# Ledger of designs, part 24: VHH binders against Large ribosomal subunit protein uL24 (rplX)

Target 1, 123 residues: Large ribosomal subunit protein uL24 (rplX), of Solibacter usitatus (q01wa3)
Amino acid sequence: MAIAKRKPAEPVRIELKKEDTVKVLTGRDKGKEGRVLAVNRETGKVLVEHVMMIKRHTRPNPGKQIKGGIAERESPINASNVLIVCPGCHKAVRIAHHIDKIAGGKARRTRVCRKCGQTLDRK
Short names: E, the ipSAE of ESMFold2; O, the ipSAE of OpenDDE; V2, 0.75 times the mean of E and O plus 0.25 times the DockQ between their complexes.

## First folded at step 25 (VHH; framework vhh_7zox_3)

Design f5 (from j5 with S52Y S99T; at its last look DockQ between E and O 0.46; V2 from the best seeds 0.52)
Fold by ESMFold2, look of step 25:
Structure f5 (fold): chain B 123 residues (1-123), chain A 123 residues (1-123)
Amino acid sequence: as target 1 above (123 residues)
Amino acid sequence: DVQLVESGGGLVQPGGSLRLSCVASGFTFSSYTMGWVRQAPGKGLEWVSDIYSGGSTYYADSVEGRFAISRDNAKNTLYLQMNRLKPEDTAVYYCAKDTTTNPYTYMEVFDYAGQGTQVTVSS
C-alpha cells in the first residue's frame, strides 16, 4: 500500500490561558463568568470553573486516599464560546496584542484588552 | 547561526503590490512556524502573519484579505504577497522565526534578527 502524505495536525489557535477570567457566550451557562482551569489546544476546548458541570463516578482507591463516589466537575467547552474579561474595564472583550522587544534579537507578543489597552497577561 | 535575509521591498503607489522574500539558514526551516512582523517609523513592532510548518496561515485583521503568506521548505524561503497596499502598510518588514517547534504553541516569542526590508507606500 502506498503511504499517503497527510497534512500534519495543526494546533488550534487559542489565546486564552489558565487563570484568565472568561464569560460564557452561549449555551446553558450563557452569561456565567469563571476562571479558566485548563486549555486543550489539541481539541480547541477549555475548562471553566463552575461551567458545564457534570457528574462522574470515581472508583475507590485506598492506596491514594480516595473513597470513591460521585463528584461534580467541569466539562470542556469550545474556546470560541467564551471571551476574556478584562480586569481593568470588567467587560468581555476581544484580545489585541502588543509586541515588546527583548534581549537577544527576540520579541514577545503580549495580550492586551482591545477596549482599554490594559495588559491581560500577569507579570 | 540563525540567519534571516529579507528582500523585495521598495516604493509603490497605493493600490500596488509587492512580494517579500526571506531566505533562512542556520536551522531546520521546515520545523518552525515562521512569520512577518513590521515596524512603522516611530512605532513598535506589529505582528502581520504566521505560517505553521504544516501550512496553516494566520493574519492580523489589518492585512487579512490583502496579504498572503507562503513558504517553500525546499528553498528555505518565506514569502509575503502584499496586494492593495495602503500608506498605513509603510514599514520595515522583518522575517520572524518562532523560538520553539512545539506544535501546540502559537508564535509568542520569536527571533526577528534580519535587517528587514523597507516597504514605502506613497503617492
Scores: ipSAE 0.380, ipTM 0.749, lowest interface PAE 1.9, mean pLDDT 84
Fold by OpenDDE, look of step 25:
Structure f5 (fold): chain B 123 residues (1-123), chain A 123 residues (1-123)
Amino acid sequence: as target 1 above (123 residues)
Amino acid sequence: DVQLVESGGGLVQPGGSLRLSCVASGFTFSSYTMGWVRQAPGKGLEWVSDIYSGGSTYYADSVEGRFAISRDNAKNTLYLQMNRLKPEDTAVYYCAKDTTTNPYTYMEVFDYAGQGTQVTVSS
């Protein structure tokens, strides 16, 4: 019997959502926790509050009332380098899933904590 | 109306193989993430695998390395090659359709309107 061909994953699946709390696993910000500000599913990266801060030089533009200076902003981090922090057990955990049947032949897949079983999705 | 018709189930011995098929109609098949879910006796619905419209594939840990999902958009058909089957794989298998056309997200809400196909793995 012919085995179905697997295509490479592109982009990388991200199961994180905006407003999740995550912990950084590696790099200069290892151990730091922050709120997910944005998820880029095309690049496989997430923007995390106060994580991977960079200095950006902005030239003054008087016509646009832009004051020149150095501003700090977050830069994207690879989603594989962070774990979600469970709001129940407060640990960095992997995500499991629970499926609830909905009326009309539909179902919902919800994220749950692999350690304590608490739902990670906000209703 | 969305129609999903599963086939290919049967009785096999442990270590055996099966190939499931799902013929889809009533929607633009190529535009949606498709997947497989299963329900074992006395258990809830479990996610098995999904395939994005772009062809990226993902699997539950329990089936990773043993199952292969694929699709033929020209035939509006979804496939699941199941190898090295275990008694724990015994379940009714359902074809699933994402409710969204987002090519970068996993199926959070999905339709599984088919009757399913029974897979029984027993010595």
Scores: ipSAE 0.710, ipTM 0.875, lowest interface PAE 0.4, mean pLDDT 92
ESMFold2 (binder alone), look of step 25: mean pLDDT 81; pTM 0.829

Design f6 (from j4 with Y112W; at its last look DockQ between E and O 0.57; V2 from the best seeds 0.65)
Fold by ESMFold2, look of step 25:
Structure f6 (fold): chain B 123 residues (1-123), chain A 123 residues (1-123)
Amino acid sequence: as target 1 above (123 residues)
Amino acid sequence: DVQLVESGGGLVQPGGSLRLSCVASGFTFSSYTMGWVRQAPGKGLEWVSDISSGGSTYYADSVEGRFAISRDNAKNTLYLQMNRLKPEDTAVYYCAKDTTTNPYSYMEVFDWAGQGTQVTVSS
């Protein structure tokens, strides 16, 4: 018998996708632009290329040909602290949506730049 | 097959309220993100709101603070409480069903094949 779980607090919706260019809005990397490397919707955080760099001690793993040592890697940043950069108008913008009707009584909802209307999806 | 039946529309004065209902059948209602889209005369489809299977709610900027989406899984019914209605809310409102059970799809592809319910806001 499945037990009812307490309804969680409303999470921040993350409409960012891997490969989006984003601009950091706050913190030590404010103003930096970078590519989204990963989106974690459970934690509400993203990895952004060259943002929040930290040093990691990596253990040697000869089975995977990993030489031990120190490497720099991105650390997570809250998705609320970045905005997508529109490739068309080159501004950090909020996401709007466009809906296209498609066959079979269906529709597709795509991301567009709220300022210039250009698609933000690369499909 | 998926069936979505909208009701509750009508003619109201600016500042008035309406409550829309959508009775669903042909699928496991509680497993899917559900939402509302609308189409004003001469315009394309516009996303209004959605509610995840877990109960998280999201709204378009134009309706945030005025509309409230809810669902009753025991009755397979989706609701939209619309308050402080404006002439620009005039549209046919359609119930929408996400095509997947993935709560993070955010209605990227959805069913909207009901007849809709007309909402008219005028003096």
Scores: ipSAE 0.641, ipTM 0.855, lowest interface PAE 0.6, mean pLDDT 88
Fold by OpenDDE, look of step 25:
Structure f6 (fold): chain B 123 residues (1-123), chain A 123 residues (1-123)
Amino acid sequence: as target 1 above (123 residues)
Amino acid sequence: DVQLVESGGGLVQPGGSLRLSCVASGFTFSSYTMGWVRQAPGKGLEWVSDISSGGSTYYADSVEGRFAISRDNAKNTLYLQMNRLKPEDTAVYYCAKDTTTNPYSYMEVFDWAGQGTQVTVSS
């Protein structure tokens, strides 16, 4: 019998999507809620609105109408440090899944709230 | 054409073990996240486990700690070691193929065109 090969774990897969609302679980911004602006599946991090704000010095670029100065920008947070906020029950929840059969021998996993059962996916 | 052929099912007593296999053909096996889904009588399709192309494994809460997914890319074969089986594990088990080659995304949409293999756990 052939022995199946296992490799070291890759970064945690992110089940969050852009435009999800999430709550920060730990760190400086613990308890803060924000909209997911971007998801980086390679690094396992998400960019959340108004979360992990850092000061960045921007050099003036008149050609691009960029004023020089100090600007605050969001920095990525590990996806494991946030929970999705359910649009139904408005609580930070873990994601469960419902599977629907679709045409062509395919199926779709839909994200649902583990607490209230509300779908988390936008139609 | 994508082909998935499941085997290894059978009748076992509670607490017993089974090892399922899925032989894949018609696509580059090593490039895709593969997984297992199951359907119990009178119930909908349920996600069980998946393994990324990089070897990262994920499990449904209902099987976590009892089941182990693995793959042999050289043999185009997916495995599911099922230990400490329960009556509620009774179902037809299907091999699943992610529709994408992204190893960092969860298996949202998948193919499951195989005939499946019956697993029955009963005293």
Scores: ipSAE 0.720, ipTM 0.881, lowest interface PAE 0.5, mean pLDDT 91
ESMFold2 (binder alone), look of step 25: mean pLDDT 80; pTM 0.813

## First folded at step 26 (VHH; framework vhh_7zox_3)

Design e1 (from f4 with T57K; at its last fold request DockQ between E and O 0.61; V2 from the best seeds 0.66)
Fold by ESMFold2, fold request of step 27:
Structure e1 (fold): chain B 123 residues (1-123), chain A 123 residues (1-123)
Amino acid sequence: as target 1 above (123 residues)
Amino acid sequence: DVQLVESGGGLVQPGGSLRLSCVASGFTFSSYTMGWVRQAPGKGLEWVSDIHSGGSKYYADSVEGRFAISRDNAKNTLYLQMNRLKPEDTAVYYCAKDTTTNPYSYMEVFDYAGQGTQVTVSS
């Protein structure tokens, strides 16, 4: 039985968002690119489409029209093992930020590609 | 309403130190991520540092190792200790308040409505 890792007192700060395209940097799936399906700031891990696939047994559930059997699902990978892929320059890049002043003495901080400056936030 | 009053700026030689203060009112100070942003002459607003309500501290690459952010929740006061100052640190420094208490948010929209405090680093 694996020993559960102690969680930090605060959530892990992760700049990645759902629907970002990321490239895997290490491990069995090194070099794969995939869409971020979920971000878990309590564990510091992300789910990436088609990365770290595992097999799970699905119990029959006729009420939900589930026949049962073996299905594949993504398992979590450490967020530090991926980099966002810029939609503009198509490279795996570090995230930089741009700040725009907005009304009422407020400002908005937006993620941008450190290499080409394109927005990383979906419009 | 949110009020942020910055102080502690001045003229200092390269390699010198300054300590900035920001006295806050109009909100529950201890519940929010607080930070510092700056605007150099002819430049846009730049994020410098923030400190989570839980105490974790984050710094821009350009200041990490030289600046230290801290907060005193009993005095509703945010601080920035600036050491080994460089001419590139010359800017108006503003106290920043995250607009949300969401623990997974990190200064994506923030208030910077104070007048700021001028820091000038010149030989």
Scores: ipSAE 0.603, ipTM 0.839, lowest interface PAE 0.7, mean pLDDT 87
Fold by OpenDDE, fold request of step 27:
Structure e1 (fold): chain B 123 residues (1-123), chain A 123 residues (1-123)
Amino acid sequence: as target 1 above (123 residues)
Amino acid sequence: DVQLVESGGGLVQPGGSLRLSCVASGFTFSSYTMGWVRQAPGKGLEWVSDIHSGGSKYYADSVEGRFAISRDNAKNTLYLQMNRLKPEDTAVYYCAKDTTTNPYSYMEVFDYAGQGTQVTVSS
């Protein structure tokens, strides 16, 4: 029985933005909420505040005012393992989109909560 | 000036297939994410699918597994193969151009200046 070559999984589209609040769905930090600090769309990962904390030994660098020692920092988490928390219903939700026509034959996609319909985009 | 010319629409029975084409001009086609949006009667614009400059493909949940987006950069042409069509797929379909060359854009703002092509799925 020829094992059907699984079509390479298309990269997960990250629709998260910096400053979004997200909830972790799996892993050590399951259930934790935090602010998105950075989004890496190439790797499909996000940095979330206080999530996936790791200890890094940092050498002192007096020139950069870096005190040597063990520093804790966030490590990237796969974007598929987090959901955006809606500011309206306060639930972890999937992102939907509303499209508004704008002048000049253009349109804008706005992120909205799939549950309550509230816009997720900050003004 | 950006020009998008859609074609391939028509009347088809439920379960049928259509292939839409969009010929683009006035910009470097290969540099932009291209996509399809549709407007059903009495409804707003809905995102259907897009394809990044790097070839990554994305679909709305409503069309996933039934529609296939593709592009021919040499011909400046975008395609949408629509299979297993449903009455709810009835809409005017528009070719969409991202306003940015960001390969990771989710087409937050897009051009859809074409006249569109009518797709009618009816028994």
Scores: ipSAE 0.763, ipTM 0.905, lowest interface PAE 0.4, mean pLDDT 93
ESMFold2, look of step 26: ipSAE 0.587; ipTM 0.834
ESMFold2 (binder alone), look of step 26: mean pLDDT 84; pTM 0.858
OpenDDE, look of step 26: ipSAE 0.691; ipTM 0.869
ESMFold2, fold request of step 27: ipSAE 0.586, 0.586; ipTM 0.837, 0.837
ESMFold2 (binder alone), fold request of step 27: mean pLDDT 82, 83, 84; pTM 0.843, 0.840, 0.851
OpenDDE, fold request of step 27: ipSAE 0.756, 0.754; ipTM 0.903, 0.899

Design e2 (from f4 with E64K; at its last look DockQ between E and O 0.84; V2 from the best seeds 0.60)
Fold by OpenDDE, look of step 26:
Structure e2 (fold): chain B 123 residues (1-123), chain A 123 residues (1-123)
Amino acid sequence: as target 1 above (123 residues)
Amino acid sequence: DVQLVESGGGLVQPGGSLRLSCVASGFTFSSYTMGWVRQAPGKGLEWVSDIHSGGSTYYADSVKGRFAISRDNAKNTLYLQMNRLKPEDTAVYYCAKDTTTNPYSYMEVFDYAGQGTQVTVSS
């Protein structure tokens, strides 16, 4: 029986970028702010600094030179559960976009704060 | 050279419908996110919708629930079904090509080489 090739998962659109500052909207870490460490557009999740911390237990394995122990690390949070913090107005905001025409029949979409209009994109 | 040829525009009454088409050439159409942007009189370029190579669709808030983007890769054609048209939808509509083939990226930089098609919604 030919295993039906699973249709590739539809890409999830995330407007957040690495190094953005975000605020958590829900869950255990509600209200916390942190820097985006990673964006996973396949899963729709982001890693946020000091958010959703978990303890990983590693069993010692002398044969593999693994000392074992407990390490704390961030776990992914759904991108929908965070908002970007605007560097201008310092509020958690939704992202709007402005389009600038550039040379050669090209245009660029820039992220802007919906509240104060400041660009959210880093130069 | 990238070519995008828009068609399907016209004059319609409020509440009416139009279907725009864009025929693409000069690149591997199926590999790129495609989209629509528009420019109303006296206003800047506005993002309307895009469709990823994998088929995921996205819309501006102003057109959500009214517009539907689709593509026929065999025909190298992009479509925009516009229903329940409003006067504020009046604009020149341009077909847009993402500059990247990344299916998970935001269409941040795009080509719009076509002449556009005029859509006028008026009573």
Scores: ipSAE 0.506, ipTM 0.772, lowest interface PAE 0.6, mean pLDDT 90
Fold by ESMFold2, look of step 26:
Structure e2 (fold): chain B 123 residues (1-123), chain A 123 residues (1-123)
Amino acid sequence: as target 1 above (123 residues)
Amino acid sequence: DVQLVESGGGLVQPGGSLRLSCVASGFTFSSYTMGWVRQAPGKGLEWVSDIHSGGSTYYADSVKGRFAISRDNAKNTLYLQMNRLKPEDTAVYYCAKDTTTNPYSYMEVFDYAGQGTQVTVSS
């Protein structure tokens, strides 16, 4: 009986973007706010500044001028465990969208705060 | 050229149902996220629903539980089953095509170039 290779899962929908400020909703860092450093849409996880900190040993590599040592860095958390913080109303909010018509029968969908309507996209 | 032809609209009483169709041509239908946007009288475009190329479905809060999006890739056709219709659903409904095949896109920029189909919900 041959074991069939598992197909990759469908990408996880994540509306968060790099540089968003988010509030952690669960876990050991519940209540912390930080900026999003990275979004991994394949795994559904994000890195949030100063959240889920771990220590990592870096091996020396003189050929690449890497001296080695211990560094602290963020580890991924599930995007569903954070909520964007609106810069206008200063609350953790759900994302809504505004649609702008653009040339050629096209439209652009941008993120806005569900509570106050202000843009969540950076200029 | 991208062609999107909507049909299935009409006049219904509150609580009624309609099924919208969109026949697509000019692109590889199965590779794109497809969706529905609507424009109520005197208002801007509103995102209603989309269905990922991998089959996952997403809905605006205002229609969740009442509308069901689906696609038939063999017929290049997108559908919207609309149940328990309310006067607030009155709008021209447009078929929408994501502009990219990027699996991490969520209708951020989209084509809505069809003529639309009018849905009117009135007692």
Scores: ipSAE 0.524, ipTM 0.831, lowest interface PAE 1.2, mean pLDDT 87
ESMFold2 (binder alone), look of step 26: mean pLDDT 84; pTM 0.860

Design e3 (from f4 with T57K E64K; at its last look DockQ between E and O 0.60; V2 from the best seeds 0.00; counts 0 for: pae E 2.9 > 2)
Fold by ESMFold2, look of step 26:
Structure e3 (fold): chain B 123 residues (1-123), chain A 123 residues (1-123)
Amino acid sequence: as target 1 above (123 residues)
Amino acid sequence: DVQLVESGGGLVQPGGSLRLSCVASGFTFSSYTMGWVRQAPGKGLEWVSDIHSGGSKYYADSVKGRFAISRDNAKNTLYLQMNRLKPEDTAVYYCAKDTTTNPYSYMEVFDYAGQGTQVTVSS
C-alpha cells in the first residue's frame, strides 16, 4: 500500500585538504589524478590540478595596459566527484579515522587510509 | 575549566535503547561542535558522532540509522539516542568538545574531560 519513500540525504563533510592527491570519479576527466589546489567548504567544491581545464577570454583593458588573450585555468568540481589517493597503497580510498590521546585531556583525530591504515595527514 | 558530565549508560539487552546525556560547563556550549567518542574493551578511542554549532550531524558508518545525536543549547546538554543496540556497541562513551569554534571543524583536536558512561549490551 505504501510507496517506499526516499531516505533523507545525510550531510556529507568535506574531508579533503589542500595537497591531497585525488582521483576523479565522473565526468570528462574521469580517472585523472591530481593535487588538490584549494578546498571551498562553503560550496563543497575543490580545484584539482589539471582537472576541468577551461579557456577564458581575457578582456582587453587599455587603461591598465592589459592586452586581451586566452588563459587556461582549473575550474571547480564537486568534492563528491573525487576520492583521495593513498600514498601508501596508491588506490583511491575512503577515509577512516584514528584517535590518539594527547596531553591535557585532549585527543587528536587523524585521517587514515581505510584499506591499508597509512596516515593521510602529512604536513 | 571545561567540565563534561556524562550519564545515561547501563546494561541493556541486544535490540534495546539508551539515551546518553552530557551536561557541559566552563565554555560557551553553543559555539562548539560537540560529539561522542567511545572506547570498547581492549580497543582505542573511536569517534561515534558529532553535531556542529549550526546543527549539522555526522555519524560513523557503524552507527548510522541507529543512533541520533542532538543538543539543547539552553540546557548546555548534548544527547545521544542509541537504538537497536548490539553487543559491538559495548563501550565507555565520552562526551567530546572540539577545541575550536571554526564552523568547518571536523573535531580534529578535542577535549574528552569526563569520566564517561558505561554502556553494556549483553545477551
Scores: ipSAE 0.326, ipTM 0.744, lowest interface PAE 2.9, mean pLDDT 86
Fold by OpenDDE, look of step 26:
Parts: sequence; structure tokens; C-alpha cells
Structure e3 (fold): chain B 123 residues (1-123), chain A 123 residues (1-123)
Amino acid sequence: as target 1 above (123 residues)
Amino acid sequence: DVQLVESGGGLVQPGGSLRLSCVASGFTFSSYTMGWVRQAPGKGLEWVSDIHSGGSKYYADSVKGRFAISRDNAKNTLYLQMNRLKPEDTAVYYCAKDTTTNPYSYMEVFDYAGQGTQVTVSS
């Protein structure tokens, strides 16, 4: 019976951006805040500074002058498990949007805090 | 030049349905996230829905469960099925094109150069 390859789950839309400050909502690092280091929109995950730290073992390679050791690095967390921290009200908030018309029949969606209305996008 | 031609608007009673269409030209339709925005009288432009090139669909909270976005890439056509219409849905509806071809990106900047189609929901 050919196991029907499950259609890949629809990608999760991430509205977070690099350099955003986010708060972790769940898991081992619940409550921690950190800066977004990277956003992977394909996987729906974000890399957050000092969040989901893992130990990476590096095998010594004398030929490449690589000293073996243990290094700690961040691992990706699901974007759904974090909220942006508003720079205005300093709360973890959901993102709302405001649309500004720009020249040439174009418009821009700007992220705003759902609680205090402050823009979350950097000028 | 990007061309977006909206149609399908009209006058309906509350609870009624409409289906909007947008025919696109001047660009590779299948490569872009497409969406709908609307402008009610005396209000700013509001995001309604978008559909990524990969098929992922997203909706504003105000229309979730009532509206359905779809696309036919062979016909270069975007659709919006609007069910259970409310008076607050009254607006000019515009077809929107993402300025990027990233299938997973947030539609931050978009073109809405069409004339729009009027939707009026009134008893």
C-alpha cells in the first residue's frame, strides 16, 4: 500500500522580522525575551538570541586544525510560539496592520501594536 | 505595465453573496502573491485576503470564515468569494499584487492599480 505522501503542510505566514524583540510563550524558555536573529519563512521558524540553546559537538580534525569541543548555539523555534514585544508599551503583543498609500498605485502594510497602536516597523 | 481589472461587485442584501474577479496582465501572474484590499467610505485602505504563489491563503479577522480567496493561474485570474455579507463589507474592492515573487513573504508592499469594484451591502 503506497503510503500517500502527505501534502507538505501549508507554510505558516510569519510577520516577524529580523531584529524584532520577541517573547517566548511556551517551552523551556518560556518568558525569555530575545532578538530575532533569523526568520525562515519556508519552515515557519525563527532564530531568537539565547533561546533554544543547544550543544553542538565538534569532532576534532587535526588535518584541518579543528579542535574538538562543545559549542552552544541557538536553535530555531516555531514562530507561533513567540510574540513580538512592542517597543512602546513593552508588552508581548499581536501584530495589527495599517496600510499607507504610496505613490504610483502602491501601498504599504505597516505593522502596529494591537494594544497601543505604535508602529512596530523601524523607520 | 501591470494591469489589474476587477469585476463582480454589486448591490446585495445582508447575508447575500458575491464573487469578485480580477484579471491580471503585464506580469507573470503565477509567480506572485495576489490579494484583495478594500476601502470603505471615509475609511482607509484595509487588507482583506491574499493567496501566495504556492497556494497558501490568508484572511483578515473580519472576513475569516466568510470569504474565500482563490486563483486560476491559467486564466491569470484572482477570485474572492464573499458569503454572508454584512453592511460593514461595503467598500470598493481592489485587486492587489505583491511587489515580490517570494512565495512565503509577508505582502508588505503591493500594487493596486485597478479601478476597483464597488460592493454595497444594504437592506
Scores: ipSAE 0.630, ipTM 0.839, lowest interface PAE 0.5, mean pLDDT 91
ESMFold2 (binder alone), look of step 26: mean pLDDT 85; pTM 0.861

Design e4 (from f4 with S53R; at its last read DockQ between E and O 0.87; V2 from the best seeds 0.75)
Fold by OpenDDE, last read:
Structure e4 (fold): chain B 123 residues (1-123), chain A 123 residues (1-123)
Amino acid sequence: as target 1 above (123 residues)
Amino acid sequence: DVQLVESGGGLVQPGGSLRLSCVASGFTFSSYTMGWVRQAPGKGLEWVSDIHRGGSTYYADSVEGRFAISRDNAKNTLYLQMNRLKPEDTAVYYCAKDTTTNPYSYMEVFDYAGQGTQVTVSS
């Protein structure tokens, strides 16, 4: 049975950044807010503080002085299941964009709140 | 040197259609996310649409459902099919090139070095 070569996953566009505050829209942690700890644009997932907590069993490794036990850690959530919380209006919002011209025929896209127009990009 | 040459603009009545083209040179076209931005009279640059290397497309809310972005990598050409045009679509349209070859980039910084093409929608 020829293992059908999985079509390379289409690139996922994520506009979230580390340190953004997001609100979970669905699932077990619906309504929770947390800080984005990591963004994986390849998988389309984000790691959010205190969101999607899982228990991981760690095998004892005496050589590394690792005591076996159960550790809790965050697990990645799909970026589509979260909204950024605007630091201005404190609402979960979709991201809009403002474009600033820069020197040399270039421009920069900045993230802004669709509701209040506040920049979401940290200086 | 990066060159972007836009064409296809013109005068159309409301409800009309236009197809814009952008011929790219001076870089490996297929390696970059491409897009369109526009500048209306007295306004700043506005994002219109992006197309990723893998073919994923994104649109501004103002043009969603009316505009279609596409690319022909063999011809180093970017297209924008504009249907159901409105007076509010009147602007100079510019081809945009991502500054990075990262397939997951959301075009935070882009080149728009072309002269643009004028689109005028008027009764």
Scores: ipSAE 0.786, ipTM 0.909, lowest interface PAE 0.4, mean pLDDT 93
Fold by ESMFold2, look of step 26:
Structure e4 (fold): chain B 123 residues (1-123), chain A 123 residues (1-123)
Amino acid sequence: as target 1 above (123 residues)
Amino acid sequence: DVQLVESGGGLVQPGGSLRLSCVASGFTFSSYTMGWVRQAPGKGLEWVSDIHRGGSTYYADSVEGRFAISRDNAKNTLYLQMNRLKPEDTAVYYCAKDTTTNPYSYMEVFDYAGQGTQVTVSS
């Protein structure tokens, strides 16, 4: 007897970051814009504010007649199904990169809007 | 000390090929994402390609389909095969080392401490 070991997948490369605004490209929420709440590089998925909402009922309390409530929360969506929205040109855009030299023979690679060149990294 | 020694550059005609090498020392080569950046005359640094510690490869739009990055962890050597070279590929090419062993890193901060190797594509 043995359980076949599953190799871990390489992390999925996701250039999106928490707090980016993204636009949903496909599915029931196509066209919605929302804030990235979380990025999961193991699954390749992101949580986007108000996207893929799931309803949950609050449980009643025994011994008292307390009706439950309805709570909503986001569920994960593939990162490939969204595109970042540039804060400068307000359109869904591809990500480009800019490199700045910094001290010590190092450089920093930052995200910029491919269309207007505005930084996509927060100040 | 971290050392990166680039070689393999030269003068070639448009349509030609070159293979760049980078011999690395002073760190555990296999633990880091490695890459290539280039600097054309009068311009800033441009990201060209990187190869994840797990082997996945990524390319700038301008070189995809023409360049192939690879690594030989046993020889501490990074390679860049450059095919169908164009005059706009003329630059000094630098070997780049990610500053972290985090497998989710995208070369956001990197070392490029080598002397570089000149690639000149001209008729």
Scores: ipSAE 0.635, ipTM 0.842, lowest interface PAE 0.6, mean pLDDT 87
ESMFold2 (binder alone), look of step 26: mean pLDDT 83; pTM 0.856
OpenDDE, look of step 26: ipSAE 0.701; ipTM 0.867
ESMFold2, fold request of step 27: ipSAE 0.596, 0.611, 0.624; ipTM 0.838, 0.843, 0.846
ESMFold2 (binder alone), fold request of step 27: mean pLDDT 82, 82, 82; pTM 0.836, 0.836, 0.842
OpenDDE, fold request of step 27: ipSAE 0.772, 0.767, 0.768; ipTM 0.903, 0.900, 0.907
ESMFold2, last read: ipSAE 0.634, 0.615, 0.604; ipTM 0.846, 0.841, 0.845
ESMFold2 (binder alone), last read: mean pLDDT 82, 82, 83; pTM 0.835, 0.836, 0.842
OpenDDE, last read: ipSAE 0.778, 0.762; ipTM 0.904, 0.905

